# VHH binders against Protein HEAT-INDUCED TAS1 TARGET 1 (HTT1), part 32

Target 1, 277 residues: Protein HEAT-INDUCED TAS1 TARGET 1 (HTT1), of Arabidopsis thaliana (Mouse-ear cress) (q8lfw5)
Amino acid sequence: MESLLECFAITDGKCHPDCLKANNEQEDYDACQSAALVAVSLISSARVIFKIDSKYTEYSPQYLVDNVGKEEVEGEMDQPSCQYTVGNLLSYLVENVWTKKEVRQREMDQQRREFTVKDCFEFAFKKGLPRNGHWAHVGCIFPVPPFACQIPRVPMKGEVIEAANVSEALKLGMQQPAAARLHLFSPEFDLVGEGIYDGPSGNETRYVGLRDVLMVEAEKIKGETVFTVQICYKKKTSFVKVSTRSMILPLNGDDESQVTEPACLLVDFCIPRFSIN
Key: E = the ipSAE of ESMFold2; O = the ipSAE of ESMFold2 at other seeds; V2 = 0.75 times the mean of E and O plus 0.25 times the DockQ between their complexes.

## First folded at step 20 (VHH; framework vhh_7sr4_2)

Design z1 (from k3 with K97A; at its last look DockQ between E and O 0.46; V2 from the best seeds 0.37)
Fold by ESMFold2, look of step 20:
Structure z1 (fold): chain B 277 residues (1-277), chain A 122 residues (1-122)
Amino acid sequence: as target 1 above (277 residues)
Amino acid sequence: EVKLVESGGGLVQPGGSLRLSCAASGFTFSDYAMGWYRQTPGKQRDLVADITSGGYTYYGDSVEGRFTISRDNTKNTVYLQMNSLKPEDTAVYYCAAGRGYFSWRPSAFDSWGQGTQVTVSS
């Protein structure tokens, strides 16, 4: 059974299952969580497309959120606190769960780390990924238990392949779904509907930022290449057609638009390419 | 202009097999998603199979496991191998093409052939 197309076949205005879970557990959008969600979706997709997994297998985005970008502690696997023991579990519960009487713990104020989908792929190739459900033993507001380092991970070998332009991005997208980042402008993105998102279009335009997206289609419309991306934005998952025309993007406000180079709305195309031998 | 010509339809006994072909012209075949739909009188067209330009396939629920879509980009032809045919497979089968380089979700199709009749004796 191949469930890849069902994973991408959704009704407009409904969140992707992975995005819906994330949104239900937090109040604000987090770029790092978005990158992790895109990364695991693409890893799962590529592994089933290339027959590495016999069926669509979900991997843990929370593991990526918790671990990407952190320096590996020397001898971490040999640390007594990393082992699955009753003592380590009890210590974790005492320190993080049972003392939870106050509204906030200091660990809730941890700053979120910035990482990209590419960082997630590189981490996965280095460390592997646990299956979804194996890692999420504690809610997002608690620190990761020390013994979590002993949870089994599926080893993954491969490399990140990037595209520098639209022509190369097309070639990546023909092999498998690809990651990209989309420059968002308000209100244009909110108003795109069934049309093609063309980016900024007037004096009322404001730059929202970059969002991680899944590139799932490409077509030619009126002689122009148009990509369709899956994006979760304002707690809604949708498919949006995006122009590939180069244009001047006001990323740093109107006064500084003269320093903006012509650019495309979609940037940072990449895929995870797995080794099969 | 895009032209799609189906062939290979006919009469077949239940449990039998049939292979449909669709010859395409007027566009760069390898860049397009191709599909098969079917229609019985008085009903709307139902998806039978879709194959993306990248070669990824998917099928309607009623035919999965029995039908296989494939494409030959050197002959500009898409095929539908139909096995274990049932009387309810009786329909006009339409070839379809979508204007796109690739799709990893169900394709939207803009161009259609005239159809070929498949009849499974009951």
Scores: ipSAE 0.337, ipTM 0.610, lowest interface PAE 1.4, mean pLDDT 75
Fold by ESMFold2 at other seeds, look of step 20:
Structure z1 (fold): chain B 277 residues (1-277), chain A 122 residues (1-122)
Amino acid sequence: as target 1 above (277 residues)
Amino acid sequence: EVKLVESGGGLVQPGGSLRLSCAASGFTFSDYAMGWYRQTPGKQRDLVADITSGGYTYYGDSVEGRFTISRDNTKNTVYLQMNSLKPEDTAVYYCAAGRGYFSWRPSAFDSWGQGTQVTVSS
């Protein structure tokens, strides 16, 4: 019943996981939440496109936010605290929810962990993902309870495929939507409107940083390849046409690996390729 | 100017087949993604199928397994083979073209034909 185009329309306007913490904090940007949202969108899309899922299935970005980068505990599912019991639920509520302890610690732990869309794909291929309805809000405001380990996960097998250049990125994007990261400059990005974003254009340019994007369209305009990306910026999801020309980017150290060679505004292209034996 | 002309619509009984054709002119056909949409009265146009300039295909859930999109770049024509037709497939079918290599974005197609009626009834 659900088309791929409907799936992208359903996620239009979202910049954060749908949870109370994100709404209450009203944060402009969180790299881990951004990576998780992009990863889940691409996993859901690819699984429908390649007929692994018979219909569009939402997987949990909050599960990725809660678990990517954390050490696995062997035998966790068999621990008494991991079991779904009334006693374990009450203990969790008393210790974490009703006393409101650990909220600040969880926020610091999440902020100290950084991961990419690639990391999310690799994690999903290793551990699987729960459906969104099963893990929508688990670690949002309060710590993830140990008994959440019993929530079923859909197993997934595959690999991450990366593209080194625009030509390879085109080939990936023809198969399925792809992830990339966009170098953002202010005010140029804020002023692009319906035009083509060309990056820095003057002495008053400020480097904002990299943003995770969904590469969803490619066309030729005046002999040049132009990608259209879906991006969340200043709490708003929008589509922007991006130049693929190589240029020297004045990154000014906000990215520890400033590039002194010509580079494109879009970098780090990748897709999840599922095993469909 | 981009022009898209659909043909092949008509009346067919349930379980039957039709093949729609869309002749394209006014642009470099091999560079464009092509698609078929359908519309019933009072509703938005729904994607039926699309095919990228590179030949990748995508289908709406309700038609997957029954419909096949294809293209012939030498004739500047896109086709929709419709098998196992059901009464709910009754609609006006529109050919669409989107400039470039691919598009996965909602409302991505920017050129439309005038449509051809498909009616599935006894």
Scores: ipSAE 0.333, ipTM 0.649, lowest interface PAE 1.4, mean pLDDT 77
ESMFold2 (binder alone), look of step 20: mean pLDDT 80; pTM 0.805

Design z2 (from k3 with F109Y; at its last look DockQ between E and O 0.69; V2 from the best seeds 0.72)
Fold by ESMFold2 at other seeds, look of step 20:
Structure z2 (fold): chain B 277 residues (1-277), chain A 122 residues (1-122)
Amino acid sequence: as target 1 above (277 residues)
Amino acid sequence: EVKLVESGGGLVQPGGSLRLSCAASGFTFSDYAMGWYRQTPGKQRDLVADITSGGYTYYGDSVEGRFTISRDNTKNTVYLQMNSLKPEDTAVYYCAKGRGYFSWRPSAYDSWGQGTQVTVSS
């Protein structure tokens, strides 16, 4: 599908606008924003590829950031504070925008739990997602208004399909772009350029952590399978070739003499498989 | 040296059928996605069909249901069966070799054949 290919081309070298906005306002890496952005990209892609959406349709990553991991309260929809009224709008603005912005952001952030791309898919299959632009919320600096539950959501049905190894990940990637998580090491990742990211290379290596990525391409180079992933890192979106070879990873960043089981740089492959019914 | 040789083009009446073939050499055919693109004078090349190394197929919207891509890894050949041809299918059709097993990125193809003309006219 060329419309899907054009979407990835348009974002080549550019971070998603919602990610840029959140980073500018927070100045730190936000794992839940990262997972939400990858999840909506894959949901939009899969829905076009399998003809569920007639054209590429953007869904709200902010809705995922705001709602994944929250317990539903019985009767919430009929509460007076959840109704779209002038009084509720004014209360929201007074309490969250004009008077207490930073205090309420900190309280909201303390209540959030970290979630994964898989969690986002499961949430979307359970609750549906609004289209992007229908969920009007600026970054994470304001709490969600109580009346936001009145926003329409596109229902979605399906399941999460995971891959346990490179061969299974190849099969998923042939059907649609896939999510994965990448073990990042500094400075090696910053220096890869157009080469193959092969992970840690010495004692000057620091483990940065796991980052959510979109697996979009696979090829065989010198007998080995290499995946290309799209990643937003340090506010820059790029495509990086990643080795799939098993290796010893110094995840604490220090003692490289320690014996441990081999692992791959890319882990946690999954896709959202929609029910077309 | 990668070589892609198309055949099977020609003149056909509306509603007719053609089968294009692309013989490939100079690389391990089964490790690569293959595709068909077409180009009308004055326009960009458009995706017609793609087939991954594992046999998954994808089609441009204007040809889905009418065209079928397939591959024979024992003959290093990719095919495009074109049915219910329309005048708007008139174009030069190009066989393309992918960079690897699959790609969802733009410009995913690194080698092209010379093209074969398909003309749909009364």
Scores: ipSAE 0.741, ipTM 0.872, lowest interface PAE 0.6, mean pLDDT 80
Fold by ESMFold2, look of step 20:
Structure z2 (fold): chain B 277 residues (1-277), chain A 122 residues (1-122)
Amino acid sequence: as target 1 above (277 residues)
Amino acid sequence: EVKLVESGGGLVQPGGSLRLSCAASGFTFSDYAMGWYRQTPGKQRDLVADITSGGYTYYGDSVEGRFTISRDNTKNTVYLQMNSLKPEDTAVYYCAKGRGYFSWRPSAYDSWGQGTQVTVSS
């Protein structure tokens, strides 16, 4: 069984050609993948900052994509098909990998699930996470094989800590990087460059939606607190300074029709707070 | 103009203690993270410790448990208490000013002092 696990690790990241083709048909943004990527980045960071991991350890975002939100079936891990055996591996490969006919349908079912970074943290605290190299190859092979339940997972204990406002978020960010979600407006976000993203500023503003971000820095500029976030948008990862002022946001992209409570551009701040004992 | 002035360095025997101070001026001290770095000849500067504007502290592996960073916002001063000193702690120690309240990014510091020499020898 050790050699079979090493075989998956050696072929880690290499996907079936039809799996790559199916992924290319997805839209540029995948909320589930985004939340999973932010979550594992913060988990890895927090675990090294608080000396739980002795060195930076990457955990599998694909494991989160494949498993968050699914109800546990009682006794599933004890079923014969869940065991790591040569027979189960061969049966899975023959039925699901080397028969190409159903790859695209399985990909469509995957796209129906949506979860948040908070959901990812809660899942990780309940189930643990495998290291990135151990799951990524298996998760790319859709559907998730039944014996994947036997892939080693690092147990994790802790809780999700949230912030309701900028002052609380600042305190969380001083302890470790934090998750947040950013309201994106076009074209303002595309044009911000090295400046401060202030959200909608004109009549021809379109709401793009919420994006998961990592809040990694905070500073005072002209008397106002400004957060720097890492965001992946349109296939590009960048750092953006974001205003923390409260404002009325035209969330449907029609700024004249919006009658709503004030909000900030950054919302839903949270961190994974790990326990040691 | 940002000014950072280190003091408190000197010669000390192994096992001894020193307390470094860094007096800061030219900016609103309480809005910025501060740090201590050290450099031996021919090597790059190494993180010793940093402290956020809110007082959260972080240490390099080689000094954790022996050194303590602290700050006094009423005196615009950051301190480094150095205990159980070893010969390998011999270096020039630099005070550094962060870009803001905190940073988890590389190159988090934008201003440096002139340094103060610490020498640990018998």
Scores: ipSAE 0.723, ipTM 0.867, lowest interface PAE 0.6, mean pLDDT 79
ESMFold2 (binder alone), look of step 20: mean pLDDT 83; pTM 0.831

Design z3 (from k3 with S103N; at its last look DockQ between E and O 0.92; V2 from the best seeds 0.69)
Fold by ESMFold2, look of step 20:
Structure z3 (fold): chain B 277 residues (1-277), chain A 122 residues (1-122)
Amino acid sequence: as target 1 above (277 residues)
Amino acid sequence: EVKLVESGGGLVQPGGSLRLSCAASGFTFSDYAMGWYRQTPGKQRDLVADITSGGYTYYGDSVEGRFTISRDNTKNTVYLQMNSLKPEDTAVYYCAKGRGYFNWRPSAFDSWGQGTQVTVSS
């Protein structure tokens, strides 16, 4: 079994060349890839912080992309093609890694689903995660091996802890980095630089959407709590200070919000709390 | 003006104990994470321990189980209780102030004390 795992590890998690080319031409935001990447980053960080992993260990975001939200099928392990054998591995490699294969846009559309960082944590606690080198092709669309359920996973036990407000989120962040989602407005976010992102500020503002972020720092500035988040936007990863001021957000672009409730720019705070075993 | 003043260092035999103190002034102490770092001769500063404004603690691997960081917000003081000292604990120990309530980024601390020498030797 170790030689088969080393075959995937030797590929270094790289996609099929044709899938990689198609993926690199993709320009749209992919919510499931975003959630998976944030989730594994937080899992890796928490496991080192709490000394569960002795060193920073990368887990597979692609395993999350491929499996979160999919119902288990009883008896799947009994199929001949699902057995973890040299023959099945070779067939998979010949068909999907070593052979050029046309990637159809329709298959890509069918595989894109939305799930949250919380969903990823819950899945990881239920199923465990393989290390990144054992299951990788983030952003690449090629078939999951039929024997994938037999690839070893690191078991993980814990629960998702959420925060309903800034005060609770502050307490979560004191223990470990946390996930959140950020309401993005253009051009304000593009112009923030080293300042504090305050959200919409004029008649030219456009709502971009929610983005998954890593909350890594909190400080008091002028009497108010300000979070620093790590975000990937327009293929650039950066750290941005974000206001926690409650405000009415124009989420529908040029129109007033359908919901006039005050809201913060950062929402949906959560962390993966591992069990003490 | 932020001011951090360490005290309590000295010479101690292996297996002994010391308690370091850091008196802080010039900022609202309870709003900031605090930490202890140490620097051995010819080496970079290493994190020994930190404590968030809410009292959550983190320790370097080499000191966990032997050292305890604590804070007293009424005295604006952070402490490092050092037990079971070893020769490799010999270093200058620095008190540090964080940028805010917690910090998970590199360069999380922005102000430092003058340091206090700890020497563990027979």
Scores: ipSAE 0.619, ipTM 0.811, lowest interface PAE 0.9, mean pLDDT 79
Fold by ESMFold2 at other seeds, look of step 20:
Structure z3 (fold): chain B 277 residues (1-277), chain A 122 residues (1-122)
Amino acid sequence: as target 1 above (277 residues)
Amino acid sequence: EVKLVESGGGLVQPGGSLRLSCAASGFTFSDYAMGWYRQTPGKQRDLVADITSGGYTYYGDSVEGRFTISRDNTKNTVYLQMNSLKPEDTAVYYCAKGRGYFNWRPSAFDSWGQGTQVTVSS
C-alpha cells in the first residue's frame, strides 16, 4: 500500500486544466479553501509544537475541501473501483488528472459548500487527515477518487477551543498560533501598508467581508494590544497588524445606521487542542 | 532603557547541571516573551528555549527534556536550568526579550544581553 501511495505522490501537484480554469475564475476569496488552508497550517504547527509530529508535516487541505460536510456512504469500500490498486490509481489519473475533461457548471455548483475553520478542525478530529503528498492540490475542484477511503489518514484526536474576547484570544495565542476571522473594509485594508489596520475610517467605506486569518503575534503598541495576522487577500499573503479596540462596525452593507453593537475587527478565535499528548 | 544581565555561567563537567539567570529591567517584564539563545564560535545563534508572557515554554530539539526555562515576574527574571550537560552545550548563552506577549514568526526577539559563557569539559 505504501508503494501505491508513493506512485500517487509522483503525480502530486498536477491539476486538470479544466479545474485550473475554474479555480482561476473564482473570486479572490473562497471561504472553503481559505478555511481549509488555515486549518491545516494550524494543525501542522500544533502537532510540531506539542511534539506529536517529530518534524513539520504538511496535511492535505484539499481533503478537507473535498470531504467536510459530506455523509459517509455505506459499502463504498467494498466496490472493486474503490480498492487502492495500481490499476484504479492509473484509471483515476488518466481520467481526471492527465486527460482533459470539462467540468459541467451544474456539477460544480452542486459541489460548492461553505464551512469554517472550526468545521475543519472538528472533521479532522473525527476522520483524521492524509499527508499532503497523498492527496493533491488545493483549489482544484475535481472528482474525489473512488478509492479515497483506502488512502491512509493520520488519526487526530482533540477538541476545538474558542475564545470569546481579546483577553481569552491572547491566552490561546500564547499556546500556539490561532485562527480568527477579520472584518475587511475597503479602501482601508488596501491602504494599511506597514501600519495598524483600524477598520473603517468613517467616510465612504465599503465592507468587503470576513476573511480567515492566522494569528501569529501579539504586542502592546502605544498602550494597546495589537495582533499580527497572516492573511491571503487578492492572491497575496501578507502579515498585518490589527487593532483590538472595540468599535461600531458597519457590517450591514453600506448602511451605517444599522450598526448598533460594538465589535472587534478580529472575531471567532479558535485553536485545535490535541488530546493524545 | 532595556537591560538584560545574564549570570550563572561557568565550567562544569559532562553530566552536570547549571542554572542561568537573566535579570531584566527597563520594560514591563510581564508583557513580554523571553528566551535563551546560544552561540558557538563561527556559528549563528540557535534557539535554546523561550517562554511566553503567560508562561508557555518551547525548546530547541537538542535540549528538549534536559533544559527547563522558567520566569519569575515578581523578580523580573528568566531562568534556564540545564541538566545532563554535554560538551556540545558549550557556548555563549544570551538572554533575549521578545517583541510582545508571544511571537510565532521568525526573528521574534529584539533585545539581547551581553551573554554568559558555559563550558562543559573535563
Scores: ipSAE 0.602, ipTM 0.802, lowest interface PAE 0.9, mean pLDDT 79
ESMFold2 (binder alone), look of step 20: mean pLDDT 81; pTM 0.818

Design z4 (from k3 with D31E; at its last look DockQ between E and O 0.67; V2 from the best seeds 0.71)
Fold by ESMFold2, look of step 20:
Structure z4 (fold): chain B 277 residues (1-277), chain A 122 residues (1-122)
Amino acid sequence: as target 1 above (277 residues)
Amino acid sequence: EVKLVESGGGLVQPGGSLRLSCAASGFTFSEYAMGWYRQTPGKQRDLVADITSGGYTYYGDSVEGRFTISRDNTKNTVYLQMNSLKPEDTAVYYCAKGRGYFSWRPSAFDSWGQGTQVTVSS
């Protein structure tokens, strides 16, 4: 546990280095980068907690960004261009790095592709992940090399465990840090400081959207369960206490006349549960 | 005021057993994670074991399989059963209170007892 706590201390108050680099090369917010970063953090944490890794091991979020949601083509592994060779590396560099004119289209295509933390876990359980130092692909502004299937990966087996409500989420969080998504409202989120984020205030508010977060703490404050999440927002990583009360959320300005069901500010709780075999 | 009082320490031979107790008061015990830390002179406190409010347990590598943390919410007490004791287990053992139901954040424990000495020798 202290090794895991040291991991969070290292990242406390600072965005992940890959997040900062990728953000500078892309839009201010990238949902795929966000999901990938949360996913690898949880995989690394869970593997240390359950003694699968002997020490905290970083896995590649860039590999997830590059590969989640892509269909495999029949016979692709047998193509000459899929072999991990000097010639194939050179061809990739010539076609994708040396020729700068193609960067914008690839960048735009990757930015249109969206996936969730759950998708990242499912991918990792199916395909495994390379360690961060083993993935030689340059940033996400370049297409995945044809020989990427031959890059060494750590195989991973397990399943995604989800929570349907606050009580289930509390149980997941007691076992390991958990992923969730947070409904963000402006300006309320920017004003929360050290208090509890309660979502929309009833003044004119703007729905910012969902953000991937790490649920890392839970406590009872004045009779209510409050989760603490780690979030990277506006290029700053911080810890925020979040209300778990069910409420009517004004998520869709155009359709707010429609009946909406009560929801929590935190949704889509999940963890990666590894098989021990 | 949060108060944590350890007891059950003492001298024991290698291979022996001890059971530590920590009586807690001044807070709603069932809403907080609890833990045991130990400290050798001149070193930082080291995690021995912790237990969430819901009973999930975690152990330091050096004690896993030998020590068992448990809690009794009706007595506001957390226990550490220490089996197969080794000379390297010699330390002052501290009871600790967490910030809430669980925490994975740095400095997850914010209140401490005065400690009880455990000595494994001869």
Scores: ipSAE 0.722, ipTM 0.863, lowest interface PAE 0.6, mean pLDDT 79
Fold by ESMFold2 at other seeds, look of step 20:
Structure z4 (fold): chain B 277 residues (1-277), chain A 122 residues (1-122)
Amino acid sequence: as target 1 above (277 residues)
Amino acid sequence: EVKLVESGGGLVQPGGSLRLSCAASGFTFSEYAMGWYRQTPGKQRDLVADITSGGYTYYGDSVEGRFTISRDNTKNTVYLQMNSLKPEDTAVYYCAKGRGYFSWRPSAFDSWGQGTQVTVSS
């Protein structure tokens, strides 16, 4: 079993040229990849903070991208092609890694799947996660191996804890970094720089959508509580200070749109809380 | 005009204990994380412990289980109880004020005290 893991580890970082080209042409935003990346960052952080892992351990975001939301088929583990064997691994590598092959797995997955950071946590608590090197096709367009469900996973038990408001979110953030989703408006977000992002500011604003973020800091600035979030936007990772004031957001983008209920720019706060035996 | 004043340092034998205090003024103490760092000559300051505005605590690996950070918001004071002291703990200990309620980012502290010497030897 260790020899099969070594084969995956050996291919890690030595990606096929077609995978390098596909990564360079990847779209600016992929909701599934965004949720998975935030989820594994928070899981790794929480596990070291609470001394469950003795050192910072990277877990596979690609495992989440490949598996969250997929139905399990009874008896799948018993089929010959799904067995964790040297022969099946070699067949997969020959057909999908070492031999040129056109694969459209990413397009199919994007067409049919949407999941959140919360979904990723719940999946990880149910199924565990492999370490990043053990699920070693991140950024490649290779199909998931049939025997992938037998690759060892670190078991994880816990629950998702959510916050309903800024005060509760502040308490979660003191324990560990937290997930949230940020309402993005253009051009305001592009122009925030080192200031405080306070959302739409005029008639020329355009709603971009929600983005998964990591809430990592909170402070009081000029009498206002602001959160600092880490966000990947337009392929650039940055830290942005975000207003926590309640406001009416023009989510539809229509000048004559109906008024929505008051909301904050940051919503859907959650953390993974691991169980103790 | 942030002021942080450390006290409680001194000379102690290995295995002994000290309690450091840091009196804070010039800011709303309860809104900021606080911390203790230490420095030996020629080296950068190392994190010893920190505590969020809400009382959550975190420790450097070398002091975990031996040192305890605490705060008293009514006295605007942060403490470091240092037990089972070793010669390796010899350093100048600095009180630090954070940027806000908490931070998981590097360089989370922006104000420092004068330091207090702790020496563990005969």
Scores: ipSAE 0.715, ipTM 0.857, lowest interface PAE 0.6, mean pLDDT 79
ESMFold2 (binder alone), look of step 20: mean pLDDT 82; pTM 0.829

